Miniprotein binders against a2bj90. Designs and how they scored, part 180

Target 1, 235 residues: a2bj90
Amino acid sequence: MSRSARRKTSALNTVLRVVEVFASIQGEGPFTGTYSVFVRLAGCNLRCPFCDTRYAWSLEAGKPLGVEELVEEIARYEPSLVVITGGEPLLQRHPLNSLVEGLESLGLRVQLETNGILPAPARDEQLWRVYHVVSPKDVPVRVPGAKLHPSWVDYARATGRAWFKFLVANEQHVREVAEYVAKLGIPRSRVYIMPLTPEKLDMKELLELHSRIASLAVKWRLNFSPRLHLLVQLP
Key: E = the ipSAE of ESMFold2; O = the ipSAE of OpenDDE; V2 = 0.75 times the mean of E and O plus 0.25 times the DockQ between their complexes.

## First folded at step 21 (miniprotein)

Design TX15 (at its last fold request DockQ between E and O 0.96; V2 from the best seeds 0.88)
Fold by OpenDDE base, look of step 22:
Structure TX15 (fold): chain B 235 residues (1-235), chain A 83 residues (1-83)
Amino acid sequence: as target 1 above (235 residues)
Amino acid sequence: SPEEEDEAQWLLKLARIYQRAAERAARRGDYDKAIFYLDLAVELLEEALELFSNPEIRKQIEQELQETKERIEKFKKKLEEQK
């Protein structure tokens, strides 16, 4: 490879398209309640009808930020966790590995949120070391083109650093999740169900929906993910 | 049972939550989102209909189901007109 090709590949590995960076509480999954910096990356390989972050679907919706600059910005918040989310963060896999390396060098814990369509991290990636919350879009709600990549099940088994979060509206959805994870050999201890909340619910309806889905989680022996940020009115 | 009736009432309420969300989406031109929430509302109304024994409530749910299905078809046409 020519020196010019190495420089172009190095430059491409050091810039992320970022929609927003903000501090809040992680409202969802195994890290619920954790003071976190959220990094929302631009670009998604899906067009989920229920997506609340449609503004992040295009890569052009993000600003180009250097990895070093982004690490410094994140570090200023003194987070207990860095949550990398977006459209689909793994569309920017190469610079994302560089970001993770930078954050881990500062002793920061990192959690990725992914739709699980793209392959899980390989052992030689920096992403192998971080936590992953995989949100499949093929069950119970079926988004066209969504299919969980099987390597996520292998990654979860090998590392213990992956959880699976499913959107549900009723008991039938919870049943479908239970059957799906059983078929894939995903341990129930790694499965979260989360209420499928439309935008602009009133607090009473939001709380009742949480209560109903939490009761189903207990009945079906699954973990419950709140949408805590919505309940406490945080970003 | 009282528990089945409570569940049926909840399913109706949740269906109506999604119907309202669909109408908000449709007003923004987000017909894909509107259809998605109405499809969920149909599933919930169908489940509620199985749990209700009261003929008058059943009749109301059947009417609401029909109206919801018609609304889906209307939004499908509008979604195709946007392409």
Scores: ipSAE 0.871, ipTM 0.949, lowest interface PAE 0.5, mean pLDDT 94
Fold by ESMFold2, look of step 23:
Structure TX15 (fold): chain B 235 residues (1-235), chain A 83 residues (1-83)
Amino acid sequence: as target 1 above (235 residues)
Amino acid sequence: SPEEEDEAQWLLKLARIYQRAAERAARRGDYDKAIFYLDLAVELLEEALELFSNPEIRKQIEQELQETKERIEKFKKKLEEQK
C-alpha cells in the first residue's frame, strides 16, 4: 500500500462517537480535585443496574466527531487533565488511540476510566502511556459478565499507571474487595473504595455516607475515593 | 456495645436510603436499578437485625425485611414484562 493510501486508511480511524464534552473537576480516584475536561464516549459492554450514565450505553447516543476537531475543542479549555470516560471507552479503541496521540502531542495529561473487561493497553499503543482508573463490576456489586481482564494487573505492575476503584456500601463489601484484590495480587496502594451513592441524596446523607466509607478505608488500610463533584455540586 | 448500637442504627438508615432510591427508580420504570437497591437494603437490614436485641425493634426490622422482599418480587415481575 503506498504512503498516500496508508495515510488515507489511517484517517478513516479518526472518528469517535462522543456523547458529551465538558469541563469540571475530577471528583474520584487518585486525581481527585484536578481541573479536567471530560470526554464521554458512547457505547458500553455492560448494563449495570446502578449506572448513572445510562444515556451513554448505546453507540447511537454519540455524535461522530473527528479526532483532530476534538483535540482542538479540548485544548481550548486549557485542562490540567483530560478524562476519557463513557460508557466503556475501550469499545472505540482504535480511534481512541488516535485521540491520545493528539492530546499527548500538546503535552496534555490523559486519564482513562474503564470497567476493565477489555484488555489493558499493549506497549505499542498510545494508551500505554495514559493513566487508568479501572472499576471492576464483578465485586462487590456482582454485575453479570463483568470479569476483570487479568492483563490490567500485569499492566499496573509494569507501568505504575493503573488504579482499581470499587463501589461499596458497608464493611461486608470492603471485606469482599480486600479478598478480591488479594487473590489477584493487586497491592492495597492501588485500591480505592468509593461510596455506593444513589442519586438525589441530601447533603447530610451524602456526607454521612462519605464519612462511614472513609472510616472503613482507614480501618482496612485502603485508599478512599470521594465523589467530590457531588459534594461541590458540579457535573 | 455503643459501637454496635451506632453501627446498627447506621445500617437501618442506609437501608432506608436505598429503599427510597429504589422507589425513585421504580417510578421511572428502571426496575433493574430498583431491585439492585432493594437487594442492598435487604443485606443491610439482615446485618442490622443481628446487632439489635430489643424485641420490638427486631420485630419492626423483620417486617421491613418481609415488605422489602415482596417489593423485590413485584419489581422482578415488572422487569420481566418490560422484556
Scores: ipSAE 0.863, ipTM 0.940, lowest interface PAE 0.7, mean pLDDT 92
ESMFold2, look of step 21: ipSAE 0.851; ipTM 0.937
ESMFold2 (binder alone), look of step 21: mean pLDDT 87; pTM 0.864
OpenDDE base, look of step 21: ipSAE 0.869; ipTM 0.948
ESMFold2, look of step 22: ipSAE 0.858; ipTM 0.939
ESMFold2 (binder alone), look of step 22: mean pLDDT 87; pTM 0.863
ESMFold2 (binder alone), look of step 23: mean pLDDT 87; pTM 0.864
OpenDDE base, look of step 23: ipSAE 0.870; ipTM 0.949
ESMFold2, fold request of step 24: ipSAE 0.848, 0.832, 0.846; ipTM 0.936, 0.930, 0.936
ESMFold2 (binder alone), fold request of step 24: mean pLDDT 87, 87, 87; pTM 0.864, 0.862, 0.863
OpenDDE base, fold request of step 24: ipSAE 0.859, 0.859, 0.860; ipTM 0.945, 0.945, 0.945

Design TX16 (at its last look DockQ between E and O 0.90; V2 from the best seeds 0.87)
Fold by ESMFold2, look of step 21:
Structure TX16 (fold): chain B 235 residues (1-235), chain A 83 residues (1-83)
Amino acid sequence: as target 1 above (235 residues)
Amino acid sequence: SPEEIDEAQWLLKLARIYQRAAERAARRGDYDKAIFYLDLAVELLEEALELFSNPEIKKQIEQELQTTKERIEAFKKKLEEQK
């Protein structure tokens, strides 16, 4: 397909509702520390009480942006990673696949953050080829309406491009996560536990909570995710 | 044991961290978030009760637990008023 025809196809199906685009460090999960551009998409299928980004819940919170324009904006940052987050990005699945196509055509590496309620990518989707950090909200803290779609485990097994990240406060939560991932057949190497941090925690408390959860990760042989952006005070 | 004492004291400290976070959220009108953190605090206080043997300490934790549950009910009323 010629460049101009590809661009027209993108434009046809290619408006995203975007809350914000910004550069920072990926602070969580397997790509922690990577210079990243974050694209926060509007709309969410959950109302988590601990959500730090409530301003992205409504689809109407996003401004409509053409995918072509967005790709150009992202590219100007020269990111090492493009993080697609939200709300729940898979609510805008079709134009999101167009965005991924554009970013990958420029050689940009892409990671999606999702609550895993909607199905994992099919093999014919551009999203099939990107990395995913899946944060189920039905364990240990059970958010109403949250249930991990089983296709995410199949996707992780088939591709090696998905990891599962869980907020935990104590060892009982870690035990629940361990039981959950064992029941679903998710290998420990794909699992991250991350501190359940309140907003505006002072630095001493933040560090102590990190230390306690990291010790549990070692004890339970799970990966540890910091919230590095909070520790270094970046967005 | 020293390990049980350290864990019990940490659970109390963490419960109080979440209690303070709940009060901050409530001052902003985020009563759903406040209730969420107090529910975590209740969990942690109940766990700490099982680890302490000293009856004076346990009595203090039981009072803190009751007070926390009462605050949850108060915030639930506030949340319903926002609907």
Scores: ipSAE 0.841, ipTM 0.933, lowest interface PAE 0.7, mean pLDDT 92
Fold by OpenDDE base, look of step 21:
Structure TX16 (fold): chain B 235 residues (1-235), chain A 83 residues (1-83)
Amino acid sequence: as target 1 above (235 residues)
Amino acid sequence: SPEEIDEAQWLLKLARIYQRAAERAARRGDYDKAIFYLDLAVELLEEALELFSNPEIKKQIEQELQTTKERIEAFKKKLEEQK
């Protein structure tokens, strides 16, 4: 390989397409209530009809940022957690591993949000060491092209650093989730159900929907994920 | 039972939440999102229809189901016109 080809491959592994970086509270999953910096990466391999971040679907919607510059930007917020989200972060797997390495070197905790379509981290990836919240889109909402990669079940079992978060509207959806996770051998302690909320929902209706889904979580012995950021009117 | 009535009333309310969300999406040209929320509304209305015993309430739900299905087909047509 020529020196020019090595410089181009090195540059590709050190640049992320980033839509936005902001500080807020983690509103969802096992880290709910944690002061977090969110890094929203550009590009997605799905087109979920209920997506609230459609502006992140194109890779071109993101700006190119160096990993080192991004680590410095994140560190200035003094976060209790770094949340890597976007469209699908694992579309940028190579520079994402470099980002994780940089963040971990500063002692920062990292949590990835993924749709679970792409393979779970391998043992030799920096991503192996971080926390993952996998949001399958095949059950109950059945997004076209969504299928959970089996390696996420193996990763969850091997590391204890993965949780599975499902969008639900009613008890039938909760039943489908319970059957799905039982079939895959996912422990119920690693499963979260979350209300399927439309955009700009009235606060009274939002609270009632949270109450109904939380009651179903107790009934079905599953964990409940709020959408806390919507309840407290944060980003 | 009172519990079944409460659940049925909630399902109707939730269906109407998704119907309003669908109409907001359709006004923006997001017909895929509109169809998705109307499909959820249909499921909830069908479940509510099984729980209600009152004939007048059932008739209203059946009419709302029919209207919702017609809106889905209209939005499917609009979605195909955007491709």
Scores: ipSAE 0.868, ipTM 0.948, lowest interface PAE 0.5, mean pLDDT 94
ESMFold2 (binder alone), look of step 21: mean pLDDT 87; pTM 0.865

Design TX17 (at its last look DockQ between E and O 0.95; V2 from the best seeds 0.88)
Fold by ESMFold2, look of step 21:
Structure TX17 (fold): chain B 235 residues (1-235), chain A 83 residues (1-83)
Amino acid sequence: as target 1 above (235 residues)
Amino acid sequence: SPEEEEDAQWLLKLARIYQRAAERAARRGDYDKAIFYLDLAVELLEEALELFSNPEIRKQIEQELQTTKERIEAFKKKLEEQK
């Protein structure tokens, strides 16, 4: 194809709807503390009442960006990690695989954040090779329609590249998580519990909630995820 | 035990954090978020009630529970009006 036709094909087949791209620190999960570029994709298949990124729910919230241009923008930040988040990034699965291909060709490490409703990557997808933090929303928070796809457990066992992160407020929630992951066969080493924090907590309240949930993580032999970006006041 | 008393006091404090968050959400018209946080507050108050024996404290928690449940119903009506 000519360069003009290739450009039109790129706009059609390798375009992502992107809400924002920014540099910050990964504040949650196994890569906490890593200098990261966040790519927030538009669209979500859930309407969680506690969502802190409601502005990403609609696909119309995103601007169309070509994958090639997005890779160049990300690379200019010189990130240690590229975090693909949203909404629900797997709603844009096909062009997302193209983005992952471009980022991996530059040697950039990639992590996806997902609610786990859509299936885990297949072996022939570029997403197969990246890291995933899966945040099921059916337990303990019980969001309607939030059933974790069972392929995520199989994927985690096969690859070792998935972790499961749960919002909790108290010990009863942690007990529910422990029962849930045991039933699904998710090993404790892959499980994170994270404080269910409303907006605009003062620092004392935020630290106290962190301390309480961290103590529960130790008691229940689960990993603890902070919301580090809130503690250090970064986006 | 002293540990149960400390846990019960924390549950009350956390319930009130969520109640305050619910009122902030309601002021913005986010009644779904407000209901979610009040439902959490109810769970925490019920758990705390099981840990306190003092009848005056229990009476106050029971009143707070009732008020919170009434607030949930009010917010549910507001949420339906937004539909």
Scores: ipSAE 0.854, ipTM 0.935, lowest interface PAE 0.7, mean pLDDT 92
Fold by OpenDDE base, look of step 21:
Structure TX17 (fold): chain B 235 residues (1-235), chain A 83 residues (1-83)
Amino acid sequence: as target 1 above (235 residues)
Amino acid sequence: SPEEEEDAQWLLKLARIYQRAAERAARRGDYDKAIFYLDLAVELLEEALELFSNPEIRKQIEQELQTTKERIEAFKKKLEEQK
């Protein structure tokens, strides 16, 4: 391989397509309430009808940013957590491992948000060390092309650093989630249900929906994820 | 039961939340999103219909179901026209 080809391959492993970087509170899952920097990566392997971040579906919607520059930008916020989200972050797996390495070298905690379609991290990846919230789209909402990769169940069992978050509207959806996780051997302690909220919902209706789904979480002995950022009107 | 009636009233309210969301999506040309929310509204209306015993309320829900299904088919056509 020529010196030019090695420089191009090294440059490809050190550049991410980033839509936005912002500070807020983690509104969802096991880290709810944590002061976080969000890194929204471009590109997605799904087209969920209910997606609130459709602008991130194309890789071209992201700007190319160097990993080192991005680590410095994140560090300036002094976050309690770095949340890597987007379309699907694992579409940029190679430079994402480099990003995680940089962030961990500064002692920053990292959480990945993924749809779980792509394989879980292998033991030799930097991504193996971080926290993962997997959001399957096959149950109950049945997005075309969504299927949880089996390696996420194995990763969860091996590391204890994965949780599974499901969108639900009613008790039937909660039942389907309970059956699905039982079938896959996912412990209930690692399962979160979250209300399926439309955009621009009235605050009274939003609170009532949260109350109803939280009651179902207790009834079905599952964890509840709020949409806290919507309740407190943060990004 | 009074509890079943309260649950049925909630299901109707939630169905109407998704119907309003669908109409907002359709106005933006997001027909895939509109169909998704109307499919949820149908599921909730069907569940509510099983819980209501009042013939007048049942008739209203059946009419709302029919209208919602017709809107889904209209939006499917619009979604095909965009491809």
Scores: ipSAE 0.864, ipTM 0.946, lowest interface PAE 0.5, mean pLDDT 94
ESMFold2 (binder alone), look of step 21: mean pLDDT 86; pTM 0.842

Design TX2 (at its last look DockQ between E and O 0.94; V2 from the best seeds 0.88)
Fold by OpenDDE base, look of step 21:
Structure TX2 (fold): chain B 235 residues (1-235), chain A 83 residues (1-83)
Amino acid sequence: as target 1 above (235 residues)
Amino acid sequence: SPEEEDEAQWLLKLARIYQRAAERAARRGDYDKAIFYLELAVELLQEALELFSNPEIRKQIEQELQTTKERIEAFKKKLEEQK
């Protein structure tokens, strides 16, 4: 391989397609309430009908950013957590490992948001060291092409750094989640249920839906994830 | 029971939240999103129907179910026209 081909392949492993970078509060999952920088990566392997970030589905919707430049941009916010989200971040797995290495070298905590379709991190990946919130789309909402990769259950058991977050509308959905996680051998302590909220919901209706789903979480002995950013009107 | 009635009223309210979301999505041409929310509304209306004993309320829910199913089929047709 020519020196030019090695420079092009090295440059490809150090560039991410990024839709947006912003600071906010983590509104969901085990890190709810944490001051966070969000990195929304472009490209998704799903087309969820309920997706609120459809603009991130195409890789072309993202701008190419160097990993070093992105690490410097994130560090300026002095975040308590870096949340890597998007469409599906693991579609950019190679440069994402380089990003994680850069962030970890600064002592920054990292959380990945993933749909769990792609394999979990291997032990030799920088991604192995970070926290993961896996959001399966096969239960209860049954998005076409969604299937949880089995390696996420193994990763969760081996590391204790994974949680599973499910969208639910009613008690039947909560039952389906409970049965699904029991079948897979996922501990209930690692399971979050979150209300399935439409866009532009009235605040009174949003609060009532949160209350109803939180009550179901207690009844079914599952963790509750709010949509805190919607409740407090943050990004 | 009063608890079943409260749950039934909530399920109706939630169904109507998703129906409004579906109509907003359809106005934007997001027919996949519209269908998804109407399918959720159908599930919730069916569950509510099982909890209501009042014949007049049951009749209203049955009519709302039928209308919702017709809207799903209309939006499926629109979604195929976009492909």
Scores: ipSAE 0.870, ipTM 0.948, lowest interface PAE 0.5, mean pLDDT 94
Fold by ESMFold2, look of step 21:
Structure TX2 (fold): chain B 235 residues (1-235), chain A 83 residues (1-83)
Amino acid sequence: as target 1 above (235 residues)
Amino acid sequence: SPEEEDEAQWLLKLARIYQRAAERAARRGDYDKAIFYLELAVELLQEALELFSNPEIRKQIEQELQTTKERIEAFKKKLEEQK
């Protein structure tokens, strides 16, 4: 291809459909408490009834942004962590790898949030070197169409860069999660349980729910994830 | 025991938290979310029922279960009407 045609092809591979970019605190999982910039990508392959970000389900909800432009916007926040979320970010896998490359070239640490339906990164992808929090939606409450791709367990074992996070309401749910992760060979050290929290809980109810699920995490020797941003009222 | 009583009361409280969340979702027209939370509430009420031995309390929980299941069916009808 000519230089102009190759540049045009590369520019097409460097566009992401983005719903929002904002600074906040990572409130969930192993990086809880970290000053972060969130990049919410458009499009999702699930329609979870409990989803807090339904506005990101359609690809049309996103604005097309060039990867270089996005890297510059992110860098201006001076984040300690860049959280790529969505929808389901892996629906835009190719330009997402370009974004990761740009962020890594600036020394920025990257974490991806995924429902795990699409395969884990291959060794030759920039995403291979990123941290992943995988939230399967087929246990304890099954969302239609949800199924964890088995490559995520292989990826976690090979790299140590993936953790698995599950929403739970009670001990029966925790038991189901424990059985699921044992069958898949996911070690407890990689598993987080998190309170299934509806909107508009008063602070006492929110704290009590956190306390109850945290106690179950200790009982079952699993990691506990708060919803810290809800406790401190951040986005 | 005090621990069993505490858990039983918590399960009832949590079920009612999800019932309130379901009604808020239904007011917004989000009947899929409403059904999801009511189904969680049914699970929690069933679990709580097994922990209470007092017949009057058990009867009250059974009535709440029936009402919640009827509400689920009403919301399922509403969801289908949106299609």
Scores: ipSAE 0.853, ipTM 0.937, lowest interface PAE 0.7, mean pLDDT 92
ESMFold2 (binder alone), look of step 21: mean pLDDT 87; pTM 0.864

Design TX3 (at its last look DockQ between E and O 0.93; V2 from the best seeds 0.88)
Fold by OpenDDE base, look of step 21:
Structure TX3 (fold): chain B 235 residues (1-235), chain A 83 residues (1-83)
Amino acid sequence: as target 1 above (235 residues)
Amino acid sequence: SPEEEDEAQWLLKLARIYQRAAERAARRGDYDKAIFYLDLAIELLEEALELFSNPEIRKQIEQELQTVKERIEAFKKKLEEQK
């Protein structure tokens, strides 16, 4: 391979397609309430009908950013957590490992949001060291092409750095989640249920839906994830 | 029971929330999203129907179910026209 081909392949492993970078509060999952920088990566392997970030589905919707430049941009916010989200971040796995290495070298905590379709991190990946919130789309909402990769269950057991977050509307959905996680051998302590909220919901209706789903979480002995950013009107 | 009645009323309210969301999605041409929310509305209306014993309320829910099903078929047609 020519020196030019090696420079092009090295440059490809150090560039991410990024839709947006912003600071906010983590509104969901085990890190709810944490001051966070969000990195929304472009491209998704799903087309969830309920997706609120459809603009991130195409890789072309993202701008190419160097990993070093992105690390410097994130560090300026002095975040308590870096949340890597998007469409599906693991579609950019190689440069994402480089990003994680850069962030970890600064002592920044990293959380990945993933749909769990792609394999979990291997032990030799920088991604192995970070926290993961896996959001399966096969239960209860049954998105076409969604299937949790089994390696996420193994990763959760090996590291204790994975949680599973499910969208639910009623008690039947909570039952389906409980049965699904029991079948897979996922501990209930690692499971979050979150209300399936439509866009532009009235605040009174949003609060009532949160209350109903939180009550079901207690009844079914599962963790509750709010949509805190919607409740406090943050990004 | 009063608890079953409260749950049934909530399910009806939530079904109507999703129906409004579906209509907003359809106005934007997001027919896949509209169908998804209407499918959720059907599940909730069917569950509410099992909890109501009042014949007039049951009849209203059955009429609402029929309307939602017709809207789904209309949006499926629109979704195919976009392909």
Scores: ipSAE 0.868, ipTM 0.948, lowest interface PAE 0.5, mean pLDDT 94
Fold by ESMFold2, look of step 21:
Structure TX3 (fold): chain B 235 residues (1-235), chain A 83 residues (1-83)
Amino acid sequence: as target 1 above (235 residues)
Amino acid sequence: SPEEEDEAQWLLKLARIYQRAAERAARRGDYDKAIFYLDLAIELLEEALELFSNPEIRKQIEQELQTVKERIEAFKKKLEEQK
C-alpha cells in the first residue's frame, strides 16, 4: 500500500459523522442517573414514526470528526459514562470501534444504544467490552422492517453487558413484551419496560404515566426504566 | 370495582393524551408520528370499551373511536402527498 493509499484508508477508519456531543444525565435503563456525555452519531436504518431525534436520520446530518479529536473533546467533560447513540450507531461500526478503543484507554465507561437490527459485537471487536442497551422496534411498537438480530441474546448471555428496553403504553403492550422475550429466551432480569411519553406532557401526566408503567413492571416482574431526564427537565 | 373504574378512566385519559400528541405532530407536518399516536389511542379506547358496561358510556367511546379513525384517514392522505 502506498503512503497515499494508507492515509486514505486511515482517514476512513478514524472518522465518525457526529450530529452532537453534550453533557447530561443518562435518564433511561440500567445506568439511570449517571452523569454522562452523549455522542449522537448520524445515520439510521429505520424511520420510526415516534422518533424524537429525526434530525439524526441522514448521514449528511453529521459532521466528520476525527476519532482522536472526539476522544479529547469527550474527556474534557469528565464524564462518568459515555453514551453512544444516534440514529443507529452501528451503521458506523468500524470507526465506532476505534472511538471505543480510545475512550477505554482513558478508563471511560461506555454504553451503546442500538435498535438491534445489526449483529451484536464479535469477540474481537472493541465494542465487545462495552455495555449495550438494545431497543427492539418490532414489539410492541411495530416498526416495519425492524427485526432484532438473534446474536444479541447470545451476546447478553455470554457477557452480561446487554439489556433490552421496550416502550409500552398499557398492560397489553407489557403482555406482548413478556411473550416476545419468553419466545426469544431473554431473561426477565435483562428486560426493561419504559413509558411511551409524548412531548409536552404536564408534570402530573408525566408522573402518572411513570407510576402506571412502574406498577406494571412490578406486576409482570420486569425492570422499570424511567425517562428521568424528562422528570428533572434536562436534555 | 374501584380499581377497574380507575383503570378505565386512566385508559380514556391516556388515549386523549395521545390524541393531543397526534394533533401537535400533525401541525408540524409529522403525519407518520400523528398516525402512530392515533393508533395507540385506538388501542386504549378499545381496551376501555371492554371495561364499561353502561350503554351510554360505551356509545360515547364508540363515537370517539370513529372520530379518531376518520382523523387517521385524513392524516394518511396528507402523508401520501408528502411522497
Scores: ipSAE 0.854, ipTM 0.937, lowest interface PAE 0.7, mean pLDDT 92
ESMFold2 (binder alone), look of step 21: mean pLDDT 88; pTM 0.868

